# VHH binders against 5'-3' exonuclease (pol): the designs that were tried, part 25

Target 1, 302 residues: 5'-3' exonuclease (pol), of Buchnera aphidicola subsp. Baizongia pistaciae (q89ad1)
Amino acid sequence: MIIYKKNVNYLLIDGTSYLYRAYYAFLKFKNNFNKPCGAIYGMLNMLRSMLLKYPYSNIVVIFDSPQKTFRNELFIPYKKNRPKMPNDLKEQILPIHHIIKHIGIPIISIPHVEADDIIGTLATKLYKKKYFILISTNDKDLAQLVNIHIHVLIGTSNIVLDESKVKKKYGIIPKLIPDLLGLMGDNSDNIPGVPTVGKKTALILLKTFGSLENIYNNIEKIPKCLIKKAKTIYNNLHTYKKLAFLSQKLATIKTDINVNITTKKIKMLPPCTTEISNFFLHYKFYNWNKLLKQGLWLKNCK
Key: E = the ipSAE of ESMFold2; O = the ipSAE of OpenDDE; V2 = 0.75 times the mean of E and O plus 0.25 times the DockQ between their complexes.

## First folded at step 7 (VHH; framework vhh_6fv0_2)

Design e3 (from e1 with Y110T; at its last look DockQ between E and O 0.71; V2 from the best seeds 0.00; counts 0 for: pae E 3.3 > 2)
Fold by ESMFold2, look of step 7:
Structure e3 (fold): chain B 302 residues (1-302), chain A 124 residues (1-124)
Amino acid sequence: as target 1 above (302 residues)
Amino acid sequence: QVQLQESGGGLVQPGGSLRLSCAASGFTFDDYEMSWVRQAPEKGLEWVSTISYSGSTTYYKDSVKGRFTVSRDNAKNTLYLQMNSLKPEDAAQYYCARVTWYYDSSGEWTFDLRGQGTQVTVSS
């Protein structure tokens, strides 16, 4: 089912992925005091684009917290390969949060909880209330949340992924993405998977057996499968079974975290136009300030 | 282990000044944005000021702009609030707080760590 823009009730934005995208897109952009402001500009540019494209949606921005999560307790190397946030990006975070508040967009961050799990839980809660949800992120793993009323926009492609597009793009249905990552791992999150099992092999196994559990229930049939290096893959699946299921668990987005977030708590507020204007003038975003004064920068949030 | 300890409160005349301090321990202080928050008797928690991790950016509640100055010394793991021109309505228990972000439509800051607070009393 295709969600038309007028039908999107909630737009859930992966704020951390937006932050990094904005920062690296505008590395050389600086204000009149030679202080970096490219992440500020880029983040506002992307948020404005979403406000204009989805004028009927309640927009919510979700950020990761810096604290350890249950995944760090399960697997110490989880996300240890992630680079430390650059100091000049870190200096831009407070101004970014400040302006998002004055635009009237709610921000959610929960200590010890990853943004993905907040997004998964909120999207599932809203889906059960029969709302249509669009998730905007750079994290391909969020595609596992896609169903008839939850769609995902990944990266800059501007292509909204429904169930059929997830299957076309990733080779499996959304609910099997954690099983895929359980086998092949995920280098970006330092999720190990099963050695020698890459994407092609993992897809063959999942298409043949239907799930990670079914692969292992039928493990003795794997040497007879039409895949490269079947004996080596059988041996590694057997040897690394615990690691496969640990990897699946690490890759599974929680949809049931204990967050008591009502629809009233995530409703957008009216913008504080004076504060937005002062912000734009401070950072020398003069064209945006002109558009704001003309009522063209922010189409009066709902 | 993880701790915030406020000090410097007391009794002051209207128009007077106080300097609050907050000692942080058990975490990497300069990785966090920090806030001052206050609570008057029979009232809810009220945001006062927030400072960026380096101290380069500050924000204030309108009612304290020009009178209060937040600062930090990351080498000493200490947050400060210089309060000038104190008014009776500034009387409250003052807390330093480690910032997280809000999740409701009120637009208020949220915090995952607060100290025990320090009392500011303004005699009118």
Scores: ipSAE 0.364, ipTM 0.755, lowest interface PAE 3.3, mean pLDDT 85
Fold by OpenDDE, look of step 7:
Structure e3 (fold): chain B 302 residues (1-302), chain A 124 residues (1-124)
Amino acid sequence: as target 1 above (302 residues)
Amino acid sequence: QVQLQESGGGLVQPGGSLRLSCAASGFTFDDYEMSWVRQAPEKGLEWVSTISYSGSTTYYKDSVKGRFTVSRDNAKNTLYLQMNSLKPEDAAQYYCARVTWYYDSSGEWTFDLRGQGTQVTVSS
C-alpha cells in the first residue's frame, strides 16, 4: 500500500520525542529575555512542518506524564539510566501546551501512562474504525504497531515505515519486535533481555522458531540451530526465562489502555490567531508573527 | 488521600482584595501544573488562571489580567491566588484544580482533581 499524504486520516505525534529533539537542537536558542525558549521554538517549528505537510490529517500530540507507570512497578531499573528532564526544559512545557492548544491541536497526556501506550491504544481504536494512521516518532520501538493501516514516520523526515520496511530494518515482522527486545534487551530503556543473546542470535532464534514462546517450547533444539556459543546461550535462556518474558512485556506497547478517547474528543479546532500572535510577540518570534499576519504561518486547508 | 482544599474566600467590597489558598495532599505537588477555576451562580465553570510546575510561567483569563496573581509554594504544597481590585463580576465559588493535559474538542483546560471550593462574594 502506497502512502499518500492525502490518505493519512490521523497523524499521531509523539510529543515527548519531539520535545527532546527540539530541546537539544536549539539549546543555545535564547530570546532577549535570556529565558530558555529553544524547545518551544523547535517544537513549533516541527509541528508547523507537519501541519503543512499533512494539511488534511487530524493531528494529535501525545505526551508522557511525569508520574511513574506500571513498567516502573514491574521493573525498578526501567529507564533509570535516562537523565531527569532538565529544569530549563520542564519550564517550557506549559508554554508549549498553551501554544499547541491555541493552534488548535488536541493534546493527550494521561497521568501514570506512557505516551507510547496512549499512541498504541489510540492507533488501535482508529484502525478498527478503518482509518489510516501515521505515527510520527523518533522511537523505533513504535514500529511494533505497524500494520496495513498503521505506519510510522521517522520524526519529521520523509521516511515512512510500512511492514516491508520494518521487516527490512529489523529483520522480523512488526509483531515480533517485542520478542526481539525481550531476547536482546533494550539499552535505551534499560530493558535487560537475556545475557549473551545479541541481536543476531535473537533474530536467528525468532526466525527459526517464530516467537519467544515457541523458542522456549523448543528450547532443547537450540543447541542444534546455533553455531556459536550454543551451550552458553541455551543455559542463559533457561536460567533467565522469567527475565526474557519480563523484558518482552516491558517492550510491548499496550493497545488496550482504559481511556475514554473518542474521535470527537480529538478533533482539531480552528487556530486562535490573536493568541498565537501574542505568544509570538512575547517570545519575540517576529518573523513568525509576520508570516502569521500574512496568513502564511498556518495553511488552513481544512 | 489525594485532595485539594481551598481557603481564603469571604465577603469584600468592590475594589477590595482577597488571597485564596489551596492546600494539596496525597500526591507530588510539583509534578502537576495547577489552575484556578470559578463558577458564578447560574453560570458554567470558567477558567481563571494556570501556573507551571515551578511557577515560572502563568496564564490568566483576560478579565482578570493585571488584577489577579497566581503563585505556588511547592515546599508547602500550596497554591495561591491573590485577587486585587475585585469586581462584582468576580463573585463566584473558586476552585483549585490539578491540570491534566487532555484538550478535547472544547479547547478548554481539563482537570482530574478539584477541591470543594471557597466562596468569594463582592458586594457594597
Scores: ipSAE 0.574, ipTM 0.818, lowest interface PAE 1.1, mean pLDDT 91
ESMFold2 (binder alone), look of step 7: mean pLDDT 81; pTM 0.809

Design e4 (from e1 with S105T; at its last look DockQ between E and O 0.81; V2 from the best seeds 0.00; counts 0 for: pae E 4.7 > 2)
Fold by ESMFold2, look of step 7:
Structure e4 (fold): chain B 302 residues (1-302), chain A 124 residues (1-124)
Amino acid sequence: as target 1 above (302 residues)
Amino acid sequence: QVQLQESGGGLVQPGGSLRLSCAASGFTFDDYEMSWVRQAPEKGLEWVSTISYSGSTTYYKDSVKGRFTVSRDNAKNTLYLQMNSLKPEDAAQYYCARVTWYYDTSGEWYFDLRGQGTQVTVSS
């Protein structure tokens, strides 16, 4: 699909999701020291694609940190199913941060704060300053941040999700995605939800009552004719109320993190072409070095 | 209690050598990239060197390349800086720092934890 929308002022990249995608896309890619460098190559390839596609946007890359967050304190199993980062990927992180800096792209990572919450806070702050924001991520949960001027690219899709496209894809408006996950849970993040409540039932309940809070305020009015096994659903909603609201809280992205990140601190710098060239030569990315010297690495080549 | 403790500073002649150590405690040392930074009197913090989690990748400020070597021993939770061919301009308070990846228009990195430092003095 062709991007018709207004020019994007800020492009916020979920760097951790890009990192993992790059790593698994290029697992066999190794340097002269018989060490994997596929995440480096793949990350640069994806970033170059974004730089070329959004040449007038200020790009910022946001990474997770390894420390526990408030969600881990709130619910110990949160994200416990996720495997630890492979050591050969972990070793590629410093070179990746180094080259992103020399390209002139700001990086943000805050100890004890998930990338999602940094992205949510930055996007909201920039939106309040009347900027247009695109978020690029593999995390579908960031769709909850979508509004008139905050849009999302999920995964490898070229389709920018605005409010209407989020509603069409997920069956609900962006702001109610945490409520949906509060009911149905999210197995990938160990967010439990309410037992036996799946997507279809959760959407019916949210359409009927408008929010998780309103569902529970009107629990005796559940439309039994619209819901399969309504007695079981009613009992589980009642029994697992605290779990539903815990799940909603775990799924809600913070937009008000107390950090001092100004637009001056996230402004891109001009590329340092000497350092980029040295990096490309070190990793034997000779074709990219040729394009860089010709002024074509950051340009649409014809 | 999360701490970084630098040691190994002292007085050295121009051209001399010194080895700094930084003992880390209260956190999982292997999870962090680590840096050395320094501060001369009446100057801001200056980045010197950064090392990857395993120690396999290192970066240096241009003025210290070939003279300084950063290393780490993850079994001992210790960061090192071997400083050779010391010059008067290397005199500073040296800090080890746990890296927070933040980059702004000044081009400086930010650190969420640093020690109290160790003084390196080069007699001139």
Scores: ipSAE 0.262, ipTM 0.694, lowest interface PAE 4.7, mean pLDDT 84
Fold by OpenDDE, look of step 7:
Structure e4 (fold): chain B 302 residues (1-302), chain A 124 residues (1-124)
Amino acid sequence: as target 1 above (302 residues)
Amino acid sequence: QVQLQESGGGLVQPGGSLRLSCAASGFTFDDYEMSWVRQAPEKGLEWVSTISYSGSTTYYKDSVKGRFTVSRDNAKNTLYLQMNSLKPEDAAQYYCARVTWYYDTSGEWYFDLRGQGTQVTVSS
């Protein structure tokens, strides 16, 4: 069991991240059920792990919606490089939602809003109420949310990112991660950044000037602070100023989305053992059903 | 225009059967999970059934299990509810609803689109 120094009041799980990880991790999973169920099994396995590791935390699972978001409107190529969700994964979504609900974990998915922005907003709101928040995700971009009361757990691992660890990993403080991505881009999300500006150059600039805005306020000093390709970098920064700020905006997680998320709506309930058992039997998860009957599958959560 | 239109309701005797239909338009039908909900007089809205994108997975309210069957034809953009062995307690306005991925701790389903409904009356 992972012992974390701080009492985690809320565990915000990036459900979309979990979903894809589960799907690929258990792609070959077979349990005598003719329909795909690897993502279901993997998702439950990860959630069970979190429930056991953080038995006193309020857990919330947040998912992406299939609809376009403001980022798609701002930049058409945004995430265009991402493959569509496979059909066999898509068909596992309803069962996953069903079982999570009966486990007693609240689910949040908002049309036209990315999970990251929901997480950012919810974490911020909870932070203001003096709670400690742990975000579980495989998406490194969420490290930008890290502060004294918001930490990031790397998936289901034991690796927790606080501000110090973020600085070590990224070479910059959390709040400047969007600035970094604005400069160097993010291929994963198809965020362009500034041409020829890589991570190393971006870090030098940010360390020197302190922010993307300040870099541009001092753009004439750029040739003096760079050793290699200074003139080229200067020219590109100048030429692609709009693109840099657009990229920063795309990489910035929103913390102020206008949604009605209350603490009442994210309260955990006791699990419905009967429905969980039926679910396990349906999918031939007999070992889990046995554990459930023995009271060993879910330890007493809130 | 994004809309759902229910049909197939009517008067039936106890033990009788009805088949409800819901025609969807204005959106990609197979991109959404669909549900049936109902509202009886002086009662609140209650969930009846949900069906997955392709129809491979279905869920039902306990009181209708074994009697009701939800299905869909994505080629026709149509949702169906076969209701057998109808009881007086099944009498209600039935609505087709488009499912959102939002769940509160009450276990209720949330919807972002709902039709005008079709009336089901069960009387001897």
Scores: ipSAE 0.409, ipTM 0.747, lowest interface PAE 1.6, mean pLDDT 90
ESMFold2 (binder alone), look of step 7: mean pLDDT 81; pTM 0.814

Design e5 (from e1 with V99I; at its last look DockQ between E and O 0.77; V2 from the best seeds 0.00; counts 0 for: pae E 3.8 > 2)
Fold by ESMFold2, look of step 7:
Structure e5 (fold): chain B 302 residues (1-302), chain A 124 residues (1-124)
Amino acid sequence: as target 1 above (302 residues)
Amino acid sequence: QVQLQESGGGLVQPGGSLRLSCAASGFTFDDYEMSWVRQAPEKGLEWVSTISYSGSTTYYKDSVKGRFTVSRDNAKNTLYLQMNSLKPEDAAQYYCARITWYYDSSGEWYFDLRGQGTQVTVSS
């Protein structure tokens, strides 16, 4: 019996989204120790799961930088309502970087560049080299990167989104997600969109005209029978044209940032079992240390 | 406006001690992990030590463990490196660095700000 395996050459992990998921999932670990370690435990738990599930993939973890980016310069309210990182989470970042490195997984972070743009650029470069890329993230907006060889795993779902599944989930093809957000905005990132244009109206307009540009080139042909309050929508589209295109630009993931990241720099290394064991003992992860010594912590039994 | 300024280097005999300081200005110092890196003549940059934003976690290159101690005083926006039992191989230009993240699995470091450095010379 022959079981086919997924052909994932590179697994790009949105480390910042993993970090927050781990932190909030394991807040009680924080109460069990003098030092906060719940994010450390949760991050390792999720990374181990991915290592076991994708044992032949080259895994890379990408983190956001705290510095302002071009989006903050374009639009001051961009992501302004995001909570500050809790201090006890910030203290866990250095240990998390330390253990990820000793597991042999490369970490990428670039000052003034969002993780999304690093992921978008790296995925595009690898795609052009004919590799198959899986992106693991909690950020649904990364679905815009999906194409024939770039797929996305969002959240804790086991369902990998290809082009067809993105269209089913969002109602449009991946490349039009920035246009969708240009119209409807994104409250979580303070991306404004066009007032009164929600998801339903934006989808109708994009399905009818094919792009944000085409909507504005054909603004007189808006399908009024399909859109509630079509006169209001028409007037707002006209009045807020610049805001729509600003919003599209804010929502568009860059794939061409100027970084010196080569495939050599992102190759995994063998794990350093001694350093991993020391780490597990330090944080009292004794069961994991036992599995590590038995060769079972990283072993995939599928 | 953003600045890191190292000081405290000098000439020391093998087995001697030096304390390096790094004064930071123009950014929120206690929001950053900080590192010491060094560069010997005609060599690349070498990581020495890293300290978490509050000082609660420290890491060291194996060759300096037990001899060097990194610390910080966030009230004074200052990073320190106490270097004891100095060896000739420790001679280098020492830089403090504001590190955001690692970005290279080969052991190369990334940092977005460093000072001009301070020279440590160890004579026989």
Scores: ipSAE 0.345, ipTM 0.738, lowest interface PAE 3.8, mean pLDDT 84
Fold by OpenDDE, look of step 7:
Parts: structure tokens; C-alpha cells; sequence
Structure e5 (fold): chain B 302 residues (1-302), chain A 124 residues (1-124)
């Protein structure tokens, strides 16, 4: 059991991140069902781990929607480098939603809204209510949300990012992560950034000037701040100013989505043991069914 | 135009059968999980069945299990509901619905698109 110094009121799980991790981790998983079920198994395994580690926390799972978002409209190439969801994974989504529901964990998916923005918005709202929030994700970009009441758990690991750890890891404070990505880009999301500006250069500039905006307010001073390729960097910053800010915008998680998410709507419900058992039997998860019958599968679950 | 259009409803005797159809247009049908919901007079909307993207997984309301079968033909952009052994309690306006998001605290599925519905009446 992970002992964390702060009492976690809410655990926000990046369901999409979990889904893909589960899928690839259990790609070869077979249970005589003759259908792909590795993502289902992996997802449940990770969720069970979280339920056991954080038995007093309100857990919420947030998923992406299949619809395009404002980022796609702003920048057509956004995430186009990512492969489409495999069909065998796609078919596991409904069962995953079904079982999570019967476990009693609230699920949020909103059309045309990325999970990250839902997480950002929900975390911000809960923060304002003086709750402590832990975000579980494998997406490093969510570190931008970290503050005194919002921490990021790296997946299902024991690594928790607070503000100090974010600074250590990224070399910059959480709020400047979008600025950093605006400068250097993000290949994972196909965010372009400024050509020839890498992480090292971006960090130097941000440490020197304090923000992307301030960098451009002081653009004439850039050649004096850089040792290598100063002229090239200066020219590129100047030429690609719009792109830098666009990239920053793309990398910025929204915290003010206009959605009616209340604490009442994200309340955990008691598990439906009968439906869970049926589900386990259907997918031939016999060991889990045995544990469930013994009251050992959902230990300390609300 | 994004739309769903139900058909196949009608009057049947208890124990009878009906097959409902839902024609989808204006969107990529196989990118969405689909559901049937129904509303009886003076009652609220209730979930009946859900089907996965390819149709490999289906779920049913307990009261209709063994009697109703949901299916889909993605090539035809059509959702189906075979209703057998119909009971008076099954009488309702039946709607095809596209699943987009959910709040599990209420135990309900939420839809962003629903058809106009087709009326099912069960009477002797």
C-alpha cells in the first residue's frame, strides 16, 4: 500500500491512458474466450490496484470521446501521427465501461472534449473546493496541472509528482510546461514548436525571461543569452512567432470547460457483485471470481 | 445531416414479435456504440439494450433478456431490435440512440443523438 503524505480526496484516472497501457501490456493474454480481452483484464487489474491503494478516495475514470476537438480545428496535423485504435481494442471498450460501472466507479466522457481537458477542469473545480486531487496518468503533459493540491501519479507506479519533482524532472515549474512545449514542440502530439529550438534552448530562454510572452517581449536580447546558434534561433523565433503561440495553446490543458460536472455526479456507488461475477465468468476470469466470492477482490471498496 | 430514424413498430398481441430498425445517416456508424431506449406512457426513459461497435458485445435490461436481441449491420448503417414474446409491459415508444458519454453515479447512459421513435403497442 502506497503511503502518501496527503490524504487524497479524489483520484482522477486517465482512462484512455490506462486503456492503451492495458492493451499493449496484455496483448498476448488468453483466457479461452477466443476473443481479445487483454485490455479488459489489464484495465481491471490497474483499477483494482488503485482501489486497494486508495480505498478512501473518490475515484473517477475519464475517457476521450471519438469526436474531433477544438485542437483538431486549430491545427489539422494535431495527433495525426497517432495510429487509429485497433479494432480488437475498440471492441473491448463497451465491456470495460460496463464492468467499471458495476464496480461503482463513475465514468466521464464528453463529446468533442479530450480527457485531459476534462481532468484539468474537474481538478481545478475540486481544487477550488479545497480538495486534494491525485491524477493518475502516463501522459507527462498533465504535469502542468500540478500545484499544492494537485499531484500527478505516474500510471500505477509509486511515483508522485509534486511541484518540486516536476521542477526536477522538467527543469521548469508546472505552469510553464505549455510554454516549454510551445518552444520545443511535442512530437507525440505532433505539436510543431519553433524549428531548431530544442529542450535545452527552450529551458534557457524560459529561465532567463520567465515566459513565452516575455521571451518575445525581449526577443532582441536573445542573441546575448545563447552561446550556440544564437542568430539562427533568433531568426526562427521571429519567423515562427505565431507557431510558437499556437503550439503553446495546443499544449495547454483547459481548466474551464463549460460542463456541468458536480461532486454528486462523480460519486462512487456500491459495487454490484452479481453483475461483476457474471462478467468474470463470462470472460473466464475464474481466479478473480473466486476472490470476489471470498470478498477479497474489492477490498475496502466503497 | 446527422440523424436516426426508427421503424418497425406497431400493434401486436401478447406473445407476439416485432423487429425494429434504425437507419443512421450523417455520421460514421461503426464509430459509435448504439442503444435502444424506450418510454412508456407516464414513465421515464429507460435503457433497453446496448451493442458494441462491431456487434460482438451486447447488453440487455434484465426484463428483456432472452426475449430481445440487438444487432447491427454496419454496411447498411442500420441498428435492429428483435423483440419476441412481447408483454404488455413492453409497450412504449422505442428510440434508437447513439452513445457518447456517461455518468455512472446515476447508473444511466447518456446519448447525444436519438431518433423520433417508433411506437410499440401490446394489446389483446
Amino acid sequence: as target 1 above (302 residues)
Amino acid sequence: QVQLQESGGGLVQPGGSLRLSCAASGFTFDDYEMSWVRQAPEKGLEWVSTISYSGSTTYYKDSVKGRFTVSRDNAKNTLYLQMNSLKPEDAAQYYCARITWYYDSSGEWYFDLRGQGTQVTVSS
Scores: ipSAE 0.652, ipTM 0.856, lowest interface PAE 0.9, mean pLDDT 91
ESMFold2 (binder alone), look of step 7: mean pLDDT 80; pTM 0.792

Design e6 (from e1 with T50L; at its last look DockQ between E and O 0.88; V2 from the best seeds 0.00; counts 0 for: pae E 5.1 > 2)
Fold by ESMFold2, look of step 7:
Structure e6 (fold): chain B 302 residues (1-302), chain A 124 residues (1-124)
Amino acid sequence: as target 1 above (302 residues)
Amino acid sequence: QVQLQESGGGLVQPGGSLRLSCAASGFTFDDYEMSWVRQAPEKGLEWVSLISYSGSTTYYKDSVKGRFTVSRDNAKNTLYLQMNSLKPEDAAQYYCARVTWYYDSSGEWYFDLRGQGTQVTVSS
């Protein structure tokens, strides 16, 4: 089977989601160096895979910061139920940042700004410059950013989501994903939505009226539009209107954060192969050091 | 309010030692990787050392490796820099900083400086 490989100009990596995937995939890594190093190994393994798959792309890794954001101020329970990062993962972050720098991949993490908003802003800036962008993340809410030039790779899937595939997967166009979440909520982010309104009902309403705003502009038509439970849905939509729009706002990714991030500042640098080799020897990644010396660790064999 | 207060600077002869301290308040100290950053009068900001959340992993600028030791005491919300075998080129205003991994094409780190720093002067 032939897999098509697009010429992606920029690959934006959700570094926090990669950290957690690497950590839990290699929880008992055999090359433990007095300390757990599975997240270091797994992160490098996934980044190397992306470097090899997208050898002509400029890769950028974006991390969340631990500080509270505007969403925490708007809605205190937002993400409150998330467990704290395990201490042994937290300790692997500095070595990971260090090696990514020596590979030449830029990292972005901004205090009080969520990685999603950094990704959304950067992708939009690059889109306006007519670049083709691929976002790699575990966060399916990033699909709201998809357009003709911005595509998303979610989780371990090899399927790149364009506009058509987002509509097939979610039942709506990308720009309406915040409206969908405004109605149905998002348990993982503790975004409430409207009680009793699930995905099926929310999709019917959005397909009928076109937007959350239009649903509420036409709210009196809802008792006559739905076959089942229309009165209960009408009552809850009416009662929880402010919560629906708050939920939509919480789910909407910012694309205009106030930072000076230019294409010069996110350009990849040449790798520092001596420092990469020292790092690999320090962590006893001897097979990778052999590949690095042969010029094969960073190079696609094609 | 986030505060970082540096202390421990002073005048020392070449080959001498100093220990810098940084008292942190107004934030959760162990949520942050920390750094010592310095600025000489005719130079820009230069990172000196980086330290992980617990203090178990450290990195140093090549020019200070083997001479400087960064450490932290999370129970006391304090960052330290032990400076040995000081040279005239180490003279600078030293700042402690919270680290943001905003890495540009020049290879520079983004450092959140909140204090006035502490002056290190190396002279005979």
Scores: ipSAE 0.273, ipTM 0.703, lowest interface PAE 5.1, mean pLDDT 84
Fold by OpenDDE, look of step 7:
Structure e6 (fold): chain B 302 residues (1-302), chain A 124 residues (1-124)
Amino acid sequence: as target 1 above (302 residues)
Amino acid sequence: QVQLQESGGGLVQPGGSLRLSCAASGFTFDDYEMSWVRQAPEKGLEWVSLISYSGSTTYYKDSVKGRFTVSRDNAKNTLYLQMNSLKPEDAAQYYCARVTWYYDSSGEWYFDLRGQGTQVTVSS
């Protein structure tokens, strides 16, 4: 059991991140029906781990929706480099949602809204209510949300990012992560950034001037603060100013989406043992069913 | 225009059968999980059946298990509900719904799109 210094009131799980991780981790995992069920198994395994590690926390799982978002409208190439969800994974979505429901964990998926923005908004709302929030994700971009009451757990690991660790890892404070990505881009999400501006250069500029906005307010000073390719960087910053700010905007997680999410709506429910058992039997998870019958599968759960 | 249109409802005797259809338009049908829901007079909306994107996985309300069968034809953008051994308790307005998978403390699922419904009446 992971002992964290702070009592975690809410554990926000990036369900989409978990889903893909589970899928690839258990790619060869098949049941007696010769149907792919590795994502289902992996997802449940990770969720069970979280339930056991954080037995007193309110857990919420947040998923992406299939619909396009405002980022797609702002920048057409956004995430176009991502492969489509495999069909065998897609077919595991309904069972995953089904079993999570019967475990009693609330699920949030909002049309046209990315999971990250839901997480950002929910975390912010809960923070304002003086709760401590832990976000579990493999997406490093969510580190921008880190503050005194919001920390990021790297997946299901024991690595928790607080403000100090974010600074150490990224070389910049959490709130400037979007600025950093605005400058250097993010290939994972196909965010362009400013050409020829890499991480090192971006960090120098941000450390020197304090923000993307301030960099541009002081753009004439750029050649004096850079050792290599100063003229090129200056010219590119000047030429691609709009792109830099667009990239920053794309990389910025929204914290104020207009959604009616209340603490009452994200309350965990008691597990439905009968349905969980049926589910385990259906997928031939016999060991888990045995544990469930013994009261050991969901031990320490609310 | 994004829409769902139900059909196939009607009056049947107890023990009878009906087949409901739902025509989807205005969106990529196979990108969504689908559901049938129903509302009886003076009762709330209740979930009846769910179906995965390809139709390979289905779930049913306990009261309709073994009697109702949900299916879909993605090539025709159509959702179906075969209802056998109908009971008076099955009488309701039946709706086709697109699943958004929002679950809260109420224990209910939410949908982002629903049709106008088709009336099913079961009477001797």
Scores: ipSAE 0.674, ipTM 0.867, lowest interface PAE 0.8, mean pLDDT 91
ESMFold2 (binder alone), look of step 7: mean pLDDT 79; pTM 0.794

